# Designs tried in a protein design chat: VH-VL binders against q9umr5. Part 35

Target 1, 268 residues: q9umr5
Amino acid sequence: SYKPVIVVHGLFDSSYSFRHLLEYINETHPGTVVTVLDLFDGRESLRPLWEQVQGFREAVVPIMAKAPQGVHLICYSQGGLVCRALLSVMDDHNVDSFISLSSPQMGQYGDTDYLKWLFPTSMRSNLYRICYSPWGQEFSICNYWHDPHHDDLYLNASSFLALINGERDHPNATVWRKNFLRVGHLVLIGGPDDGVITPWQSSFFGFYDANETVLEMEEQLVYLRDSFGLKTLLARGAIVRCPMAGISHTAWHSNRTLYETCIEPWLS

## First folded at step 14 (VH-VL)

Design pl11
Fold by ESMFold2, look of step 16:
Structure pl11 (fold): chain C 268 residues (1-268), chain A 122 residues (1-122), chain B 112 residues (1-112)
Amino acid sequence: as target 1 above (268 residues)
Amino acid sequence: QVQLVQSGAEVKKPGSSVKVSCKASGGTFIDYAISWVRQAPGQGLEYLGYIIPIFGTARYNEKFKGRVTITADKSTSTAYMELSSLRSEDTAVYYCARGSYDSHGYEPFDYWGQGTMVTVSS
Amino acid sequence: DVVMTQSPLSLPVTLGQPASISCRSSQSLVYSDGNTYLYWFQQRPGQSPRRLIYKVSNRDSGVPDRFSGSGSGTDFTLKISRVEAEDVGVYYCMQGTKWPFTFGQGTKLEIK
């Protein structure tokens, strides 16, 4: 029988968005128990990411307990950050495949399409001012906002991303790394035509330097220092990179070719 | 200079709702925290919650058990606070406030509205 | 919630004399960025509050230099070097480090 699949949605999202993904899984892996977690939907997805991690943790514990052979995670957009934090904080997770669907794993530095239409002037150069404050950190977008031009503020003020990346010292860093490394495979999915994740290479642990030149995963300090286990996973052959052009941000979970190419092989 | 102008005083019965407005003029609104604070007669200040209008959502003090709703209309530069299931203990002056930025970050409560008296009585 | 405790709650002062108001928090107000998000407000009778001091010790523009703030960690102080008649009102401290952000109960300053 197939391992259960747990699906975690993204910003301004709900479980209905995954109806096509559920159809694909049912067609290729009949009998698979798929649970789409319907927590923090819509505007609730802007609650602090640590609150979301706690809520999703409570929901996944009984599912994992009933599946001693393991489970798979499919985590979309902001949901991929929630899932990565889950893998770090759960001593007893049994996740085999962690499938990250176009998630801003190294952060976000880009205006949303909604902001561009409402406000013609770009906002990304100014968001650090509110985001790197206690008022801003109470919102999920600010928890992974990563302004490459204000590195000191990011490193000091991020209450979420800088911690789960091991970019700031904290007493749980060693335990979180150990927990994360228990994952069987990390499947990274994204592409240049996403239109929302900025840079799109954040889905593959790439990110901007101070000149907005993208440094790939292997050039990042968090990789080189193996801060949370990324170098170890790559050396183990546990990281799968599955880039695909031509897919917009809202279409990752409703594109059959993407499913067949990047997701299906990892649902055992 | 930024000015926050609030709606006028209201008298309400227990169990009803009140919606207070806060219109900003003379400055930007969209990327600041717009806060709501109340003060019962002869009492101190209580923080109800705040909204950052560019995110379109608010953060609430759970003390109010879901009775507070804070919204913003970006086209009119107006924030709203709605308090439901009113009790006599909700009699207070309700203030809105906006922050400002300095060279090292965001600072709250630089500009205050004039306050809106809400009286809950039978 | 972080509890903010002010002392004294009532402060009668002779004109021209100094005044000192204490504010203590139930936990450290130092945020991960190294800042301490402690604020002081003045509310004159019948008026909206006015920010006097931000981040412990920074005086807002237009605030007389007889006002000063100090402290660290959990213990903070607002001082008025020479009280004037216009200083009558209630003074509040507030923390902005941990949501929900909270105010002290207020200190009523009045002239003897």
Scores: ipSAE 0.820, ipTM 0.918, lowest interface PAE 0.9, mean pLDDT 91
Fold by OpenDDE, look of step 16:
Structure pl11 (fold): chain C 268 residues (1-268), chain A 122 residues (1-122), chain B 112 residues (1-112)
Amino acid sequence: as target 1 above (268 residues)
Amino acid sequence: QVQLVQSGAEVKKPGSSVKVSCKASGGTFIDYAISWVRQAPGQGLEYLGYIIPIFGTARYNEKFKGRVTITADKSTSTAYMELSSLRSEDTAVYYCARGSYDSHGYEPFDYWGQGTMVTVSS
Amino acid sequence: DVVMTQSPLSLPVTLGQPASISCRSSQSLVYSDGNTYLYWFQQRPGQSPRRLIYKVSNRDSGVPDRFSGSGSGTDFTLKISRVEAEDVGVYYCMQGTKWPFTFGQGTKLEIK
């Protein structure tokens, strides 16, 4: 039988968004038990990511317990960060494939049409002011806001991304790295036409430098220092990068070709 | 000059709801946290929650068990605090307050409304 | 929740004399950025609260220099070097480090 699949949604999203994905999984892997976690939907997705991690943890623990052979995680957008954190804090997870579906794994910095109402251009440059404060960090968006022009503030004030990245020293860094490395495969999915994740390379752990030049994963300090295990995962062949063009952010979970090419191979 | 002007005093019956408004003027609205605090007669200050209008969602003190709803209208630069299932112990002056930015970052409660007295009585 | 404990709760002071208010938190108020988000507010009779001090020791504009804030970790103090009649009111400390943000009980300053 196929391993269970757990799906975690993104910002302002819900389980309903994954109806096509469920259909694809059912068709290609009949009998697969797929659980789309219906937690922190809609506006509730703006709650602090650590709170979300706790909630999702409570939901996945029973599922994992019933699946001793392991499970697969499909985590979309903001959900990808939640899942990465989940795998970092869980010392007993049994995740075979962690599929990060167009997630801002290295953070977000930018405005797009999709988020224009939330992040106008003028705010993009100034969002650090509120986000890197206790008041701002109570919102998920700020938890992975990564302003390349204010790196010091990010490193010091980010209560989520900087920590799970191991960019800021903390007492759990070693353990979190160990936990995360339990994953069988890390499947990174994203693409240049996403239109939301900014830069889109963030889905592949790429990100801006201080001049807003995009650097790839292997150029990032988190990789070079192996702060949470990326270098180790890559070395053992556990990282899969699946870029795809022509897919908008809201279509990653509903594109059949994308599913067959980037997701399906890892659901065995 | 930034000013916060709140709606007038309210008298409500137990079980009803009250909605207090806080209109901000003299600056931008969307990127400042609007906090709501209340003060029962002769008592201290209690933090209800706050909203950052650009995010469109508020952070609530769970002590109120979902009875508080904080919203913001960007078009009118007005924040609202609604308290439902009113009880006599909800009798208090309700304040809105706004933060500001300085050279060191964001600081809350730089400006205060004049307060709105809400009386809950049978 | 972080509990903020002020002392004393009542503070009678003679005009011209100094005053000191203590505020203790149940846990450290040091945030990840190294700042301590401890605030002091003044509320004069019949008025809205007014922020006096932010981040432990920074005076707001217009606040007389006779007001000073100090402290670290879990222990904080507001001092008035020379109490004036206009200083009558209730003073509150507040922590903004951990949600929910919480106030102290308040200290009522009165003139003897």
Scores: ipSAE 0.928, ipTM 0.968, lowest interface PAE 0.5, mean pLDDT 95

Design ql10
Fold by ESMFold2, look of step 14:
Structure ql10 (fold): chain C 268 residues (1-268), chain A 123 residues (1-123), chain B 112 residues (1-112)
Amino acid sequence: as target 1 above (268 residues)
Amino acid sequence: QVQLVQSGAEVKKPGSSVKVSCKASGYTFSTYYISWVRQAPGQGLEYLGIIIPEYGTANYNEKFKGRVTITADKSTSTAYMELSSLRSEDTAVYYCARGSKWFDSTPYYMDVWGQGTMVTVSS
Amino acid sequence: DVVMTQSPLSLPVTLGQPASISCRSSQSLLRYTGNTYLYWFQQRPGQSPRRLIYQVSNRDSGVPDRFSGSGSGTDFTLKISRVEAEDVGVYYCMQGTRWPPTFGQGTKLEIK
């Protein structure tokens, strides 16, 4: 039988958004138990990411307990950051495949429709004033805002991303790294036509330097220092990259070619 | 010198398939996008699809979905395009073209083109 | 799909005179990152297409400076300041901003 699959949605999302993905899984892996976690839906997805992590943690515990042979995670957009934090904070997780669907793993530095809706007079160049304040950190979008031109503010103010990346000293760093490294595979999915994730290479742990030149994962300090285990995972052969051109942000979970190429092989 | 060399002309019957090859030289084949484009006699250009050879991740113009398959063989630095269920309307010159490196943001750059492969579909 | 419309479709010119080709898209080609992925290709008789201009206005290496591209949003232009005999062929615009890439119909440039 197939391992259960847990789906974690993104910003302003609901379980209905994943209906096509569920259909694909049912067709190729019949009998698989798939749970789309119906927590922090819609506007609730703006709540601080640590609140979401704790809520999702409580929801996944019974699912993992019923599946001692392991589970898979499919985590979309913002949900991929929730899932990476889950893997770090849970010393008892049994995740085999962590499938990251176009998630801003190294952060976001780009204007989006969501940001225009939430902060209509702001642009990416000035959002650091809002996001790197205590008030701003109460919004999930700001928890992974990563302004490459204000690195000092990011490192001091980020209550979420800088911590799970191991970019700030904290007492849990060794334990979080150990927990994260228990994952079987890290499957990174994204592409240049996404239109929302900025830079789109954030889905592959790439990000801007101070000149807005995109550096690859292997050029990032968090990789080089092995801060949360990326270098170890890559050396172990546990990181799978699956980039695909021609897919927009809202289509990653509704494209059959993407599913068959990048997701299906990892749903053992 | 960067070069894309395609397989020779093909004459096919309706309902059959054709597989066109595109052999790359002069650069690191696996890390650059390869696109496929066709041109019916006396007509304009039409985009078919794209692949990243390193990862084997192909995507297709919806117009041809279900009939076109794009693959790559890294060991021979060769990309392939296969078109099935051929119709007379598929008579065209088929081109491969190189894009940017996969990690860049310009997959449709198409800076180097193959010489083209004429595929004729007739009874 | 983004429709790319070229005009004129046929362009007879006298040697040494300027030529101008228009390309209009059905949607803005401005990407959220501020880039515009509009390209111009030249296809000489019996040859494969050759890229002339990338991202609106940047000339490829080896392309003479008599070729220039301009435009924004939905309206783009390729200009040849002084047409030479070697410029005979068909010119295509292409957008790469939105999947799938799409081409204009082509403009056949001929010497009168």
Scores: ipSAE 0.824, ipTM 0.912, lowest interface PAE 1.0, mean pLDDT 92
Fold by OpenDDE, fold request of step 17:
Structure ql10 (fold): chain C 268 residues (1-268), chain A 123 residues (1-123), chain B 112 residues (1-112)
Amino acid sequence: as target 1 above (268 residues)
Amino acid sequence: QVQLVQSGAEVKKPGSSVKVSCKASGYTFSTYYISWVRQAPGQGLEYLGIIIPEYGTANYNEKFKGRVTITADKSTSTAYMELSSLRSEDTAVYYCARGSKWFDSTPYYMDVWGQGTMVTVSS
Amino acid sequence: DVVMTQSPLSLPVTLGQPASISCRSSQSLLRYTGNTYLYWFQQRPGQSPRRLIYQVSNRDSGVPDRFSGSGSGTDFTLKISRVEAEDVGVYYCMQGTRWPPTFGQGTKLEIK
């Protein structure tokens, strides 16, 4: 039988958004037990990401326990960061494929319509004043805000992304790296026509330098230092990149071509 | 010099399939997008789809989904476009064109074009 | 899909005179990153399309400086300062901002 699939949604999202994905999985992998976690929906997705990690952990532990052969994770947008953190804090997870579906894995630095309504008086260049404050870090969006022009503030104030990346020293860095490396495959999905993830290459651990030039994963300090295991995963062939043009952010989980090309191969 | 060389003209019956090839040279084939565009006689240009050869990830204009398949062979630096269930209105010159590197934000760059392949669908 | 509308569709020009082609999009071509992916192509009789302009106003290598592109949002223009005999052909605008890429109808430039 097929391994169970666990789905984690994104910001301002819910389980309903994945109805097409469920249909695709049912058609191509009949009998697969798919669980879309109905936690932190809608405005509750603004809760601190560590709080979300704890909630999702409580939900996935029973599922994993019933699946000794392993499970697959499909984590969309903000959910991809939640899942990465989840795999970092769990020393006994049994995840075969971790599918990161258009997630800002290296952070977000963009003022899209998706974010502007939440911060109507804040421009991209000024959001650091809010996000890198104590009260700003109580919002999920600020937990992975990565301002390339204020890297020192990011490194010191980011209570989530900087920690799971191992960019700031902390007592659990070695253990989290070890835990994350338990994953069988890391499948990175994203593309240039996303319209929300900024830069879109963040889905592949690419990101801006101080001049807002996008650098590849292999040029990032987290990779070079192997701070959470990216270099090790790549070396053993465990990282799969699946870029696709022509997919908007809200269509990654509801496009049949994308599913067949980038998701389906990893659900066996 | 960067070049795209396409296969020769095809004559097909309605309901059959055609597969056009596009061989690239003068650059690293796998890392650049390849797009397919067609042009009916005396008409404008119509976009078909795109692929990243390195990863084999293709996407299609919805108008042609289910009938068009785009593939690539990195070992021969060749991209392919197959169109099935051919109709008379599929009669056109089919072009391949190079995009940017996949990691850049200009997939539809189309700075270099093939010479075109005439496909005639006739009963 | 984004509809690209060119004007005029037929453009007879006297040698040495200027020419102007308009291209209008049904939606803004400004991407969320601040870039605008509007292209101009030239297709001479019996040849493949050739890109002249990328991202609204950038000329490709080898393109004469008599060609220029301008515009923003939904309105774009290709200008030829002095038309030459070799400029005969069909010109297309194309948007690459939204999927799928779409082309204008084409403008046929002929010498009077």
Scores: ipSAE 0.945, ipTM 0.966, lowest interface PAE 0.4, mean pLDDT 96
Fold by OpenDDE, look of step 14:
Structure ql10 (fold): chain C 268 residues (1-268), chain A 123 residues (1-123), chain B 112 residues (1-112)
Amino acid sequence: as target 1 above (268 residues)
Amino acid sequence: QVQLVQSGAEVKKPGSSVKVSCKASGYTFSTYYISWVRQAPGQGLEYLGIIIPEYGTANYNEKFKGRVTITADKSTSTAYMELSSLRSEDTAVYYCARGSKWFDSTPYYMDVWGQGTMVTVSS
Amino acid sequence: DVVMTQSPLSLPVTLGQPASISCRSSQSLLRYTGNTYLYWFQQRPGQSPRRLIYQVSNRDSGVPDRFSGSGSGTDFTLKISRVEAEDVGVYYCMQGTRWPPTFGQGTKLEIK
């Protein structure tokens, strides 16, 4: 039998967004129990990410308990960060494959429609004034806002991304790293035609330097310091990169070619 | 010198398949996109699909409804384009072209092209 | 798909005279990152396409400076300041901003 699949949605999503993914899984892996978690849908996805992590944790614990052989996680967009944090705080998770589906794993620094919706008068260059305030950190988008020009503010004010990355010292860093390293495989999916994740390389733990040059995962401090286990995972062959061109952000979970190439191989 | 050398001309029957090769040299093959484009006689250019050899991840123009398969062999620095269920309308010169590095944002850079492969589909 | 429309489709030019080709896209080619992925290709008779211009206005190495690209949004232009005999061929614009990449119909440049 196939291991259960748990799906975590992204910003402003609902379970309906994953109807195609469900269809693909049912067709290719019949009998798979797929659970799309219907939590923090729509505008509720703007809630602080730690609140979301707690909610999703309560939902996945029973599922994991009933699946002693392990489960697979498919986490889309913002959901990928939620899942990474979830795996960091859970010392007893049994996740075989963690599939990060076009997630801003190293953060977001771009003018997207989502940002314009929340902050219609603010450009990305000025968003640090809002996002790195206590008020701003009450919104999920700000929890992974990563301004490369204001690294000091990011490191000190980010209540989520900086912590799960181990970029800011905290008493749980060692334990979180240990917990995250329990994952069997980390599958990173994304591509240059995404249109939302900025830079799109963030889905592969790449990100801007101070000159807005995109650096690869291996050039990031979090990797070099192995602050949350990326270097260790890579060394043991547990990181899989699956980049694909021609996929828009809202199509990562509904494109058949992408599914067959990047998702399906890890659901066995 | 960066170069893409394609396989020779093909003559095929309707309903059959053709596989065209594109051998790359002069650069690190695995890290750059390869695109495939075709051109019917006397017509314009049509995009078929793309691949990242390093990861084997390919994507296709939906117009071809799954008839196109793009693969790559890193050991031989060769990309392949296979077109199945051939029709007379598939008669064209098929080109491979190099894109940017996969980690860059210009997959359709197409700065270097192969010499083209003529595929003729006739009864 | 993004439709690329070139004009004219046929361009007879006297040697030494300037030439201009227009390319219009059905959608803006400005990407969310601020880049515009518009390319110009030249295809001489019996040859493979050759890229002349990338990202609207950048000339490839070896391309004479008499070729220039310009434009923004949905309107783009390729200009040849002084047409030479070797410039005979078909010119294509291509957008790489949106999937799938699409080409214009081509403009056939001929010498009068």
Scores: ipSAE 0.942, ipTM 0.962, lowest interface PAE 0.4, mean pLDDT 96

